# Ledger of designs, part 3: VH-VL binders against q9uuj3r425to622

Target 1, 198 residues: q9uuj3r425to622
Amino acid sequence: SSLTEDNLIVSLVPKILAYLLDAYSYERDEEVLSCVWTTEVPLKDAFDLKSVLRKTDNVESVLNACVEKYTLSSITCSLRLCLLEFPDSLIRSSFYDYFKAIYTTYTDFEDLDHRLYSIKKCLLHLHSTPLHILEEIIRHLSAYAISIRMKDGQIRHLAKIISPCVLRPPDDLNIIPVEDTHPTLLVIDLINEFENLF

## First folded at step 10 (VH-VL)

Design t6
Fold by OpenDDE, look of step 11:
Structure t6 (fold): chain C 198 residues (1-198), chain A 123 residues (1-123), chain B 106 residues (1-106)
Amino acid sequence: as target 1 above (198 residues)
Amino acid sequence: QVQLVQSGAEVKKPGESLKVSCKASGYTFTEYYMHWVRQAPGQGLEWMGIINPSGGLTSYAQKFQGRVTMTRDTSTSTVYMELSSLRSEDTAVYYCARDLEDYDSSGPYFDYWGQGTLVTVSS
Amino acid sequence: SYVLTQPSSVSVAPGQTATISCGGHNIGSYSVHWYQQRPGQSPVLVIYDDSDRPSGIPERFSGSNSGNTATLTISGTQAMDEADYYCQVWDYRYVVFGGGTKLTVL
């Protein structure tokens, strides 16, 4: 049921993120570290790993045991797949047009305050579970971004990859990113302004 | 040429806040990370934190978390560092330091430094 | 937290080679950078990425990094080289400085 799925994600996502955070601290290959979230992996690997993760009560143990078989990018891809299986995006799809309007109207750097205000209003209307997951993911990505000193273009790329998990159009069943850019822009603001929003 | 010009020396009391500015020139301000480093009298260099080119992302040393705030003003090419709840131990010269170029992925090093700002905290 | 260890002081005669060590667990896997700071002045980058030298830095400055020790070497040490020297690395989200080494030219 939806409740079961929600509980699984609430438990699984923070554990995966915690594992990744720990993994980052030991990774000395800058090239590997810089593309953990953006590197494409075989979908079969991601799905296989997702299946294993969903069946375990010890996420960390499973991930530690799988280090020879799966890359960090496989882990992040598996996480995204889990999030995409939600009936709705973390930010409800009912806000899709809301944010479309916001990011059409407020496009300049000077308009940041207006965007932040709009985002905050939205966050106040989210249920506790998706809000918590969103916060954890954005916190993680914000920390990750600064740790590898991401450029703006890299943040945009990251945001594009994550945006389908954050905001998708109603009844969107595709895993391919939407053509609209406002979900990506929203995630950029979420990442860049995490401390101001959460 | 690259220049980092910091605000002047300040005298503060315990419990007050300091805000040091660092005005950058001679390069594309929005392409470089900036760091703050301080040095107590007769002591070594102590890293305080980092701020990204856009000013949206920051990371602070654990010691200063909750007390330090770094900001950027793109229009004036200025970076700010605010430290609150000052203590006598916060007496130090504070430096802004430019991070390496965007294409360098070997970790941050500081190729240019401000002249330093002495902040004295005394009752 | 990651820790870098430097000797508190090193002495060398003019014209001799000065060696300043920076110790850290598996420091060879990091990129080590070095700064010179003369009294009353801001730090100056003298070595970056273990062994690269910025423009304007004399060739007598060199660096190496392997295992658990990074080393700053100053050949043909001059009086003007008397200063404090700091090693520095980036450990996930944090800049780490060594404690600094005072180089005295006798």
Scores: ipSAE 0.768, ipTM 0.897, lowest interface PAE 0.7, mean pLDDT 92
Fold by ESMFold2, look of step 12:
Structure t6 (fold): chain C 198 residues (1-198), chain A 123 residues (1-123), chain B 106 residues (1-106)
Amino acid sequence: as target 1 above (198 residues)
Amino acid sequence: QVQLVQSGAEVKKPGESLKVSCKASGYTFTEYYMHWVRQAPGQGLEWMGIINPSGGLTSYAQKFQGRVTMTRDTSTSTVYMELSSLRSEDTAVYYCARDLEDYDSSGPYFDYWGQGTLVTVSS
Amino acid sequence: SYVLTQPSSVSVAPGQTATISCGGHNIGSYSVHWYQQRPGQSPVLVIYDDSDRPSGIPERFSGSNSGNTATLTISGTQAMDEADYYCQVWDYRYVVFGGGTKLTVL
């Protein structure tokens, strides 16, 4: 049920993020560290890890025991799979067209303040649980981006990969246009403006 | 060729805010993160924070969280550092310093510094 | 809250070798950078990535890093080397400076 998946997401996501934060401090391979969230992994590996993580109360112990089997990218992919199984995106899908209009109308740097106002207004309407999870994920991604001084293109790619977890179309839409870039643009603003939004 | 030119010296009273500017020239402003470092009279260097001038992403030293804000204006190639609720202990020379162009696992090191801005906080 | 520790001062005679230490827990796993600061001036990078010299820095400046100690070495020390010296690392998302060492050339 929805309540069961909500309880799993609430307990699992923060623990995985804490593990990743610690692991970044020890990763010395620049290529590996720069692609932790964006490297494509075999779906089997991500689903297997997700299944193991759902069965444990001690995420750190499980991940430490599996370090040789699971890459950091498998862990981030498993986290994203957990979020995608949630019945709705972290920002309710009813906001999908709202943000499409915002990011179609207010495209320039001079419009940043209006976009931020619109995001703050949306955040006030989120339930506390998805809002908390969103805040923790964006806090983590902002810190991660700083830790490797990401370029704009890297931030954009990261935002694209994360965006389905953050904002998806309503379930009754059968068409996902490839030209819809506003979920990615929203996540870029969330990452860059974390301190102003949360 | 690379130049970082900071705003002039300031005298402030306790409780006020300071805002120092750092104008960059001789390179592509948005390709390099910028840092702020201060130095109290007779004391060592103290890092304050970092800003990505392209998107405005920031991170601050724990000591300054809640008091410091870093911003930028890409149209003038200028970064700003604002420190609020000033105390006499905030009397220092404030420097901007440019990061590397590309990520390097050795971390940032600073080949180019601004000339420094003396801010004196006195009653 | 990573901490770098430097001696407050080092004195050498002209022509001698100066050694300035930078202590930190497992600092050998970090890349250490060094700055020279003369009175009234901005810092100048003299060593980066433990041992590399920027263009224009004399060959008498060298660096090393292992275990819990990084070291800046200045051979053939000259009066113009009299300055404050700082070590620096990047700890995840924070820059950390050492407390600084005043080098006096007598």
Scores: ipSAE 0.713, ipTM 0.864, lowest interface PAE 1.0, mean pLDDT 88
Fold by OpenDDE, look of step 12:
Structure t6 (fold): chain C 198 residues (1-198), chain A 123 residues (1-123), chain B 106 residues (1-106)
Amino acid sequence: as target 1 above (198 residues)
Amino acid sequence: QVQLVQSGAEVKKPGESLKVSCKASGYTFTEYYMHWVRQAPGQGLEWMGIINPSGGLTSYAQKFQGRVTMTRDTSTSTVYMELSSLRSEDTAVYYCARDLEDYDSSGPYFDYWGQGTLVTVSS
Amino acid sequence: SYVLTQPSSVSVAPGQTATISCGGHNIGSYSVHWYQQRPGQSPVLVIYDDSDRPSGIPERFSGSNSGNTATLTISGTQAMDEADYYCQVWDYRYVVFGGGTKLTVL
């Protein structure tokens, strides 16, 4: 059951991301485009779409058919919901404290190499499936960020939204302590340094 | 006043690499995207790529993918563009161009340009 | 890839109105920007966001964009306006330039 679930997500995520890439190309309102991942949507819509996406073998067809019903933000939210259904975050929750230590110690721009080393070391220990999904998501977000010329604050906001999918605490996979910002910081580095990490 | 000052002209051989610098002044360097655009002799403007304010994100035109590298040095307010595996067709004037601040939805345009750097590639 | 098409050259007599077109599929949905490049000089932004004029650019420069054509208009053309003109858009991930138009003031 778990294996089947993983396989489904592995096939689903790249297709959704590919669809989004195409959709970006057709969106001429830059304000809308800049908020595709950060705009809040009704959770019901996201859940409904998720349910439909999980039952289809043709993701593109479904998304094309639902263009009038669902916004791009609904699609991104549905994707996040799918990722949150994994039994663990893409980066193992066992690394939560590891990265907490790293981002407590190496806080300066000059410390980037140390952070990158630590991230690379972690990535080497990930299973192929979550690693692949992580790579695809970060690749997508990096490309998206540069295409809309995101500022640092926007990247941080994006990272904050995605971080629960990337790194969760081990004791409670659904609750991230407010005082802990290292998952967000990690995702920022993942996005900014994609080419150096993957 | 905003100024973009580029490095001097260069002569290269095929197979070598070029690295052009663009030193920015007169504004907050870390708040603006920078672009590189080149122009072959007698030809039009050709976009090469974009680098974000922090220097961590880049996007290159497909034509230059794998050969071009853009970097930033915040300490010196300098942007760099390196192009490897040079060919005669890479002979051009290379420009750095500042992107505006992203506070509107008008897409990128270039309000300030460097003076250009002529790079000649010849055997 | 998205393509912008400009006439290779336009000629105008001094004092007359020069019109430079920039064609692109549904270009009216894009924000079009225009640059002037005099011989031996760097490009200079003359119009942004279809019709907005940067500070320091003469009022004789104007722009419009609709349908499949953006247009740069120079009224009362002067000798100093002789230059190459480029239109430019952003097509998700890429900056696209037109081929450029050489404006000759006769």
Scores: ipSAE 0.255, ipTM 0.754, lowest interface PAE 2.2, mean pLDDT 91
Fold by ESMFold2, look of step 10:
Structure t6 (fold): chain C 198 residues (1-198), chain A 123 residues (1-123), chain B 106 residues (1-106)
Amino acid sequence: as target 1 above (198 residues)
Amino acid sequence: QVQLVQSGAEVKKPGESLKVSCKASGYTFTEYYMHWVRQAPGQGLEWMGIINPSGGLTSYAQKFQGRVTMTRDTSTSTVYMELSSLRSEDTAVYYCARDLEDYDSSGPYFDYWGQGTLVTVSS
Amino acid sequence: SYVLTQPSSVSVAPGQTATISCGGHNIGSYSVHWYQQRPGQSPVLVIYDDSDRPSGIPERFSGSNSGNTATLTISGTQAMDEADYYCQVWDYRYVVFGGGTKLTVL
C-alpha cells in the first residue's frame, strides 16, 4: 500500500511543479505571484483538489479545467497535503534532533560549511523516493525565489510553510513545536544552497 | 557613492580556473543581488548568473552550469565568480553588476557596474 | 531560450536622429532596458523600464516598447554618442541581452 502511494505521489509531484512553473510565466499580478506558496486557503478546497488529483492520470487537464475554481495557492496547498500524508517527513524524522543540535551549535554564516556537510551526509542516507521528491521541491522553490529575487524574510516565510513536509518530529502528529525553528532554518539552507547540495 | 571594484587582469592556461572578486562599497551589501556578465573581445554582453549576497542563493545561465560558482564574503562585502575548466573562448572582460534593492516586476537593470576584469586564456 | 535581435550597426549624421531597434517575440510584455558602452569602458544604463532615464542621462535619449519591437531613440546625435548599444530583459530567472548595435556618427 505504501509502495502504491509512493508511486502515485512520485508521478504527481513533477506534474504539479511543471504546471506551476508554466503558470508563473503568465501571472501578471506581482502580489499574487509573491504569495503562491504562502497564501492561506480554505483547507476543504485543498483537500477537495487533492482528492481529485489522486484519482486522475491527467493532472494538467484537471488543473486547467478548474482554473476559475482553484487558485495557484490551492494547488500548492494540495501538494503540501500530499506530502504530509507520507508516514514520515521527506528527511526522516529520526534526523529531527540531529538537525536541532546542528542548528543550535552552528548558527552563523561562518558555520555554513558545517551545516552543509551535515545536510550532505543526511542526503546520502535518504531512500530514493523521498530524496527525489525533496530535490524536485527544493529545485522548484530555489528557482521561484530567484525569479522574484526574494528577500531573506520572504525566503524564511516560504521555508516555514514548507518545513513540516521536510522535517518533523517522530511523534507522527505533523506538528512542529512552536519553540523549534531548526526545520525552517534547514529549509532556508536547502533553498539557498541548492546548487551545492544536489 | 556606490562603487564596485574588481580584482586585476589575469592570464590563464586552458584547463585552469579563474576567480574574479568584486568588492562593494557605498551601500548595504546584503540588500542587493549581484550579477556577473562577461564580454569576449569584439563581442556582446553575456549574462553568467546571479547571487543573493545575504543568504547565498544562486542561479546560473545554462551555458555555464557546472563550470561557474558564485560565492560571497559578507565580512569584506565581496562577491566572487569562479569559472573552471577554462578554454580559449573564455577570454573576456568579466563584470559584476548590482541589481535593484527591492523586487520589481520590470526585472533587474544595472546602473552600477564594476570596472571589468580582463582574463586571457592562452597557452 | 528567449532571444533579442538588434541590427549590427546604425549610421547617422551629426544632429540627426538615431533609431536602434530590439526585436523579440512579444517584447512589449517585457520591461526593456538599454545600455551604452564606449570603447574600453563599462556599460552605462541610459534607459530603463522601456522609457525612463536614469539621473544624468540627457533628454535626447528616449525609448519605446510595443508589440515585437523596443526602440532606443537618440535625437540630436552627437559624436560622443558613438558607442555600442545593448537592450536587455529579464525572462523569468534569466537576463537576456541583445547582440548589440554599433552606432557610428559620420
Scores: ipSAE 0.690, ipTM 0.845, lowest interface PAE 1.1, mean pLDDT 88

## First folded at step 12 (VH-VL)

Design v2
Fold by OpenDDE, look of step 13:
Structure v2 (fold): chain C 198 residues (1-198), chain A 123 residues (1-123), chain B 106 residues (1-106)
Amino acid sequence: as target 1 above (198 residues)
Amino acid sequence: QVQLVQSGAEVKKPGESLKVSCKASGYTFTEYYMHWVRQAPGQGLEWMGIINPSGGLKSYAQKFQGRVTMTRDTSTSTVYMELSSLRSEDTAVYYCARDLEDYDSSGPYFDYWGQGTLVTVSS
Amino acid sequence: SYVLTQPSSVSVAPGQTATISCGGHNIGSYSVHWYQQRPGQSPVLVIYDDSDRPSGIPERFSGSNSGNTATLTISGTQAMDEADYYCQVWDYRYVVFGGGTKLTVL
């Protein structure tokens, strides 16, 4: 059951991301594009769409058919919900304190190399499926950020939104302490330094 | 007034690396993306890549992937472009160009350009 | 990769209207920008967002974009307008330039 679920997500995530990329190409309003991942949507819509996407063999067809019913933000929210259904974050929660220590110690720009080293080292210990999904998501977000020329604040907001999917605290599902910002910082580095990390 | 001042002309040999600098002034350096564009003698404009205000996020043209590195120094308001494994075909004038603000829905265009840096690659 | 096609050269008599085309598949869906480059100088933005003019650019410069062709129009062409002109778009993550058009005023 777990293996089947993993396989489904491995297939689903790239297709959704590909659809989003295509959608971006038709939207010329950067205000709309800049909020695709951060805009709040009715949870019912996101859950409904998630349910449909998980049951279909043709993700693109479903998304095309639902284009009038669902916003791009609902799609991204549905994707996040799918990722949050994993038993653990893409980066194992056992690394939570590891990265907490890293981002407490290496906080300056000149410390980037140390952070990257630490991130790479962690990525080498991930299983193939989570690593692949992580890579696809970060690749997408990195490209997306450039496409709309995001400001640093926007990247931070984006990172904050996606970080629960990337790194969760141990024994706590979908909850990140407000005082802990290192998951967000990690995702920022992942997005900014995608080519150096993957 | 906005100014982009680039480093001086260089002569390189094949296999070497070039590094061109672009010092910005007259505006908030940390709010604008920067691009690099080159132009071979008698040829058209060729886009090389883009770098975000913080210098962390970059995107390069496929042609230059693996050979180009863009960086920026906020403390000196300077952007750098390094191109390695130089070839004779890399002989060109290299330009830095300022992007528009990110709230603009029109996509990037270049309102200010550096004066250009001629790099000659010859054996 | 996305490609923009320009004529290599256009000639016009002084006072006449010069038209420079920029062809691209469904280019009308893009925002097209135009640059002027005189010999030995850096490019200068003359049109952005298909038809908008930066401050300092003469009103004789205009632009349009529809279908598969964007057009830069220079009315009442002057000798000083002799230059290379480049169209440019943003294709998701990449800047794309046209090949450039040499405008000669004869």
Scores: ipSAE 0.796, ipTM 0.901, lowest interface PAE 0.7, mean pLDDT 92
Fold by ESMFold2, look of step 12:
Structure v2 (fold): chain C 198 residues (1-198), chain A 123 residues (1-123), chain B 106 residues (1-106)
Amino acid sequence: as target 1 above (198 residues)
Amino acid sequence: QVQLVQSGAEVKKPGESLKVSCKASGYTFTEYYMHWVRQAPGQGLEWMGIINPSGGLKSYAQKFQGRVTMTRDTSTSTVYMELSSLRSEDTAVYYCARDLEDYDSSGPYFDYWGQGTLVTVSS
Amino acid sequence: SYVLTQPSSVSVAPGQTATISCGGHNIGSYSVHWYQQRPGQSPVLVIYDDSDRPSGIPERFSGSNSGNTATLTISGTQAMDEADYYCQVWDYRYVVFGGGTKLTVL
């Protein structure tokens, strides 16, 4: 269903993000903490957890009960699967070629202000629900990246992993060309410039 | 030798903006996050925010959100802090301070500080 | 927001041991760092990660952190130790400083 019409997922996302925020303070393995969003997990585990999360009225209780069965990376993967379940990305796929043109034309540091203006213009066209979800996710990822003072390569990897949730090709173009890096570059700017964009 | 050299003292009027620069030398500029800290006369240290000079990832203390902007220029190894809509209570010495090279679960601590920039806001 | 509480001043006679406290809820779970600031100068790191000394900081400076209190201890206090002292932690994504303690050597 449409992102604007799934009120259960709207309420689920902030609760999962709040759980992760609290859980980061207890994870003492620095290598594990740095890869929470990027570690590959068995897809079965992520789908199983997603199914449980969509049925619960108490996300924290369920996640606490499953902590030894599912890793933090299973939780982040389940969240990404929830977002991929929607027929469109958080930034409507009609913006796919718009941003491809932006990130092909304005590639340098001195072009940052133009890219930020273009992003702000796009955000004005989003419906309130996908905009809210996007803001909450980028807020979380920016804070997470700051909390461990991520290097640029780590931020790029994180952005690559989340980019299909943020910006996908239109339905008629169900194949994501390997050459297209602009969704990753867009998410890098969203994370780095969160304070200026939201 | 690691060195953080800040721009000179400034006198401002209420409602204006300040912009302090911090030029880094003696290390690889893009490998270390940079912080901004201020100190009003006779008062303690107050953290303002953090920036990654490489990619520009940044976060501000809640008190300054909406008024502070942190930027960088890798070609000159310089970070900038801009504070808008100045009030007399923004009179302070403004410091840049260098973070650690790598993530450390103990969090940042600051082994190198700029010399400080006194900004006086008076009408 | 997380708050660190320090006494506003501590006075000691030369040669005595000075203790400067830094109070915070469950501060023992944080790594605490300490700075010395002499009048008109930038802060200088004197203790990091609760108890470690940077190169050039004399052994009379030591630190501890347990429960709700971190402590900077200066043994054999000298006149040159007269300064303001700040504790500091990282609370997830925020740097938090204590209010500062003025150490006076009488």
Scores: ipSAE 0.760, ipTM 0.885, lowest interface PAE 0.8, mean pLDDT 89

## First folded at step 13 (VH-VL)

Design w1
Fold by ESMFold2, look of step 15:
Formats: structure tokens, sequence, C-alpha cells
Structure w1 (fold): chain C 198 residues (1-198), chain A 123 residues (1-123), chain B 106 residues (1-106)
């Protein structure tokens, strides 16, 4: 495994996202579909699935074989756990204070173009693997949000849930302080502006 | 009453950009996604993309990726569509169309359309 | 990309029933919406969710959707029904329109 990345994560994320995309087409319950990424699941179920997924050559086969055991929300939770096990967030934690300054200074709609410019500059400095994973996750979340025409509150909730995977502080504790909202705000911009950023 | 009022007709040259506005009234602007659809003379309807006027979530048809930008201004209840690097084949009437208030598993259907904006791209 | 196929034209005599087809792979699993467009005018929704009429649309307009074909039916066709007709679906995150059918009332 690399210092900043797990080779298994590189191969696993796109396969899980493809599985979810196919599964969305079969979910008839609108309420269930709208909460796939945000529904709380028993952590044991998510850890168990993560462990099985790390050992497989065929993600789709494992997920299909276990469909009666694992919900779509268990799958999304397992994916997030995989990303949290990375030693660094997808956007390197050295950018944490950079974005804190951006989202403290440029808070208004008129400032959106400046925030987008700042995000684009950051993306140019990411290693190709975390950049590719970030792009695929945000592509998926943006398309998912569009597919059900999410309201802003739903997008904010989704962004908050995924934000520790995207941007974490460099401190030894590696947790987002409760007063820091910029990781959530960054993910909101990534989702809303995917078409313009990637 | 719901109204979608678009900006006036324009004549453009190849390589220029167009920007069409769509001003909404008679409903809560931020509760409904907005779509853009164009129609070349004598041809069918072609979907260009969707925007949430509230937070700006947007998605574009693949054909227009890299050329189209959709924005909004909540203070004037207006959405905008800009298309760059124009070609003669971009000659069309451009429509805005309002989505449903809430998610519907049947997907969007458009009960209200703007009057259309004719954009002519000619050498 | 998902594709919807319509015949280019349909001709009917006044008072007869017109049927306009919209073909698509497994279109029966989609909800199909239909629009009428007269020359120089914006489209008007005439059927939504396969078979429902919006307020103000005459009862002679009806729709169905099963298998690989959705159908718009206009009974007692009148001269004012001459127009282009488009079917439309939502495919995950894309709006897809059919190519349009010109209805002529002879």
Amino acid sequence: as target 1 above (198 residues)
Amino acid sequence: QVQLVQSGAEVKKPGESLKVSCKASGYTFTEYYMHWVRQAPGQGLEWMGIINPSGGLKSYAQKFQGRVTMTRDTSTSTVYMELSSLRSEDTAVYYCARDLEDYDSSGPYFDYWGQGTLVTVSS
Amino acid sequence: SYVLTQPSSVSVAPGQTATISCGGHNIGSYSVHWYQQRPGQSPVLVIYRDSNRPSGIPERFSGSNSGNTATLTISGTQAMDEADYYCQVWDYRYVVFGGGTKLTVL
C-alpha cells in the first residue's frame, strides 16, 4: 500500500459506485432512494461488508450474493469507511486552512467564481489517484442528486456526511472541529458545480 | 399565474457566445428546477440541461459539455444559459421550462415554458 | 444514451382516431409525457405519466405505455389538432425527447 493511498481502495471505489448506479434504477421506494447515502446503519454491518469487499476480486458478485443481508445504505457506509481509513483526505489536509480562508472570505453568490477558481487551482495540485477518486465520487453524487432533484437541505446533509472523506484537518486528532463548516461548504460547491469543475 | 419571460431574439456570428435569460414570476422561484431546451428550425426538441435556482446544482447534456454554462440570480428570479463557440448549427429557438415542485418518480414534465428566444448564427 | 423513436408523420381524416407511437427499449418501465407544438409556438403538455391529462386538455387525448411502445391517441381528430407531437422521458439524469411526429388532418 502507498503512504497516502490503499491500492485496493483505488480499484474498489469505481466498482461500488457502478453497482450503486445500477441499483438505483431498481429502487421503487422514493423515500428509500432519497436517503441511500444518509441513512444511519448498524456499524457492524458496514464494517463486515467493508471486510468482505477488501478481500474480493469481484465486487458486483459479492454484493449480489449478499443483497438480502446488506442494504444500499450499508454499501454507501462501507464505501465511506474505506475512504476514512486513508491516512489523508482526498483533498490533502494541507489544503484545510487554505479552504477555511476561502470560505470565510468569499461567502456570497457573487463570490462563487472566486471559490471555483480556488478549487480548480487546488485540483491541479492533487496527485492523480486521489483526484480521480474525488472526481468519480462527486460525479456520482452530483448525478444522484440531480436524478431525484434534491432540495438544498438534502444536499447540505449529504455534503456533511461525505465531507470527512474529502477534507480533514492535518492535526493528530484528524477530526473536523464543530465550528468549521468549510469542509461541508466545499463539498456543496463540488456537487453543485461538478459540471464546471471537472 | 406562472410566467416565464425570456430575453429577445439575437443575431450572432460563429465563434461568439449567446446568453439567454428567463425571468420567472407567479411562484416560488427557488422551489422548482429549471430546464433549457432548444429547437433548430424545422427540427425537434433538444434538451440542454437543468439547474436548481436555489443552490445552483446543475447538469448538462453531454453534447453541450464544455460549451454551456447555466447560472441564476435569485434576487431577480432569473436563470441564464450561456452557449459559447457558436456554430451555424446552434441557430435555434431556446426555451426555458419549469420542472415539478417536488421529486416525482415519473421524472420531470414541463407544464410551463418560456415564449422562446430565437438565436440566429450566421456568417 | 436512451433513444425514443417516433414516426415522422401521421395523417388522418377529420373525426377519425389518430395514434402516434413512441418506441424505446423497455419504455414501459418509464413514465412517458407528451407535448403538442403548433408552428411558431411553445410546446404544450397534453399527457403526463403515460395517461393523465392536464387541466384544459380535451378528453379526446389519451395515452398508454407498455412493453417497448408508448402511444398517444387522439379520438375525433379536429383540424386544430394539426401539430407536431413529442414524447419525453427522464432517464436517470437526462431528459430525452422523441424526434417528433407531424400530425396532418386531411
Scores: ipSAE 0.785, ipTM 0.898, lowest interface PAE 0.8, mean pLDDT 89
Fold by OpenDDE, look of step 13:
Structure w1 (fold): chain C 198 residues (1-198), chain A 123 residues (1-123), chain B 106 residues (1-106)
Amino acid sequence: as target 1 above (198 residues)
Amino acid sequence: QVQLVQSGAEVKKPGESLKVSCKASGYTFTEYYMHWVRQAPGQGLEWMGIINPSGGLKSYAQKFQGRVTMTRDTSTSTVYMELSSLRSEDTAVYYCARDLEDYDSSGPYFDYWGQGTLVTVSS
Amino acid sequence: SYVLTQPSSVSVAPGQTATISCGGHNIGSYSVHWYQQRPGQSPVLVIYRDSNRPSGIPERFSGSNSGNTATLTISGTQAMDEADYYCQVWDYRYVVFGGGTKLTVL
């Protein structure tokens, strides 16, 4: 069952991202385009869409058919929900404290190389499926950020939204402390330095 | 007054690297994306890449991927473009160009340009 | 990759209207920008977002964009308008320039 779920997500995520990429090119409302990933949507809609997407063999057809019903933000939210259904974050939660230490120690711009080294080292220890999904998501977000020329604050907000999918605390903690920002910082580095990391 | 002042002309040999600087003044440096565009002698404008205000996020034209590196120094309000493994075809005037404000997602256009830096690559 | 096509050259007599085209597939869905470049000078923005003029650009410069063609129009062309003109769009993550048009004022 886990293998089946993994395979489904591996197939689903790239298709959703591809659809979004295409959708960006047709969206002329700058405000809508700038907040596709950060706009809050009714959770019911996101869950309903997620359910439909997980059962379909034609993701594009489903998304095209529901354009009037679901916003782009609903799609991105559904994707995040799919990712959150993984037993663990894309980067294993066992690395939570590892990155906490890294982002406590290396906080300056001059320390970027050390952070990148640490991130690369971690990525080498990931399984192929999570790594691939991570790469696709970060690639998409990096490209999206450039496409709309996001401000740093917007990147941070985006990173905050995505970080639970990327790095969660260990299961015994189950709560991400508000003071812990290193998952967000990690995602910022992943987005900003995609070409250097992948 | 917005000004983009670039470094002086350079002569390079094939295989070497060039690094052009663009010093910005007259506006909030950390609020604008910067682009690099080059123009070979007698040829048209060719886009090279974009770099965000913080200098972390970049995107390069496919043609230059692997050879180009763009960086920013906020403390000096300077943007840099480095191109490695130079070829004779890299002979061109290189321009930095300021993007519009980053709140606009409709796509960049360039309201201010540097004076250009001629780089000649010859054996 | 997205491609913009411009005529290599356009000639016009002084006082007449010059028209420079920029062709691209469904270019009407893009925002097209235009630059003027005189010999030995940096490019100068003359039209942005299809039809808007920056401050300092004469009113004789105008732009339009529909279908597969964007157009830069210079009414009452003057000798000083002799230059290379480039159209430009943003294709998701890439800036695309036209090949440029040499405008000659005869």
Scores: ipSAE 0.762, ipTM 0.890, lowest interface PAE 0.7, mean pLDDT 92

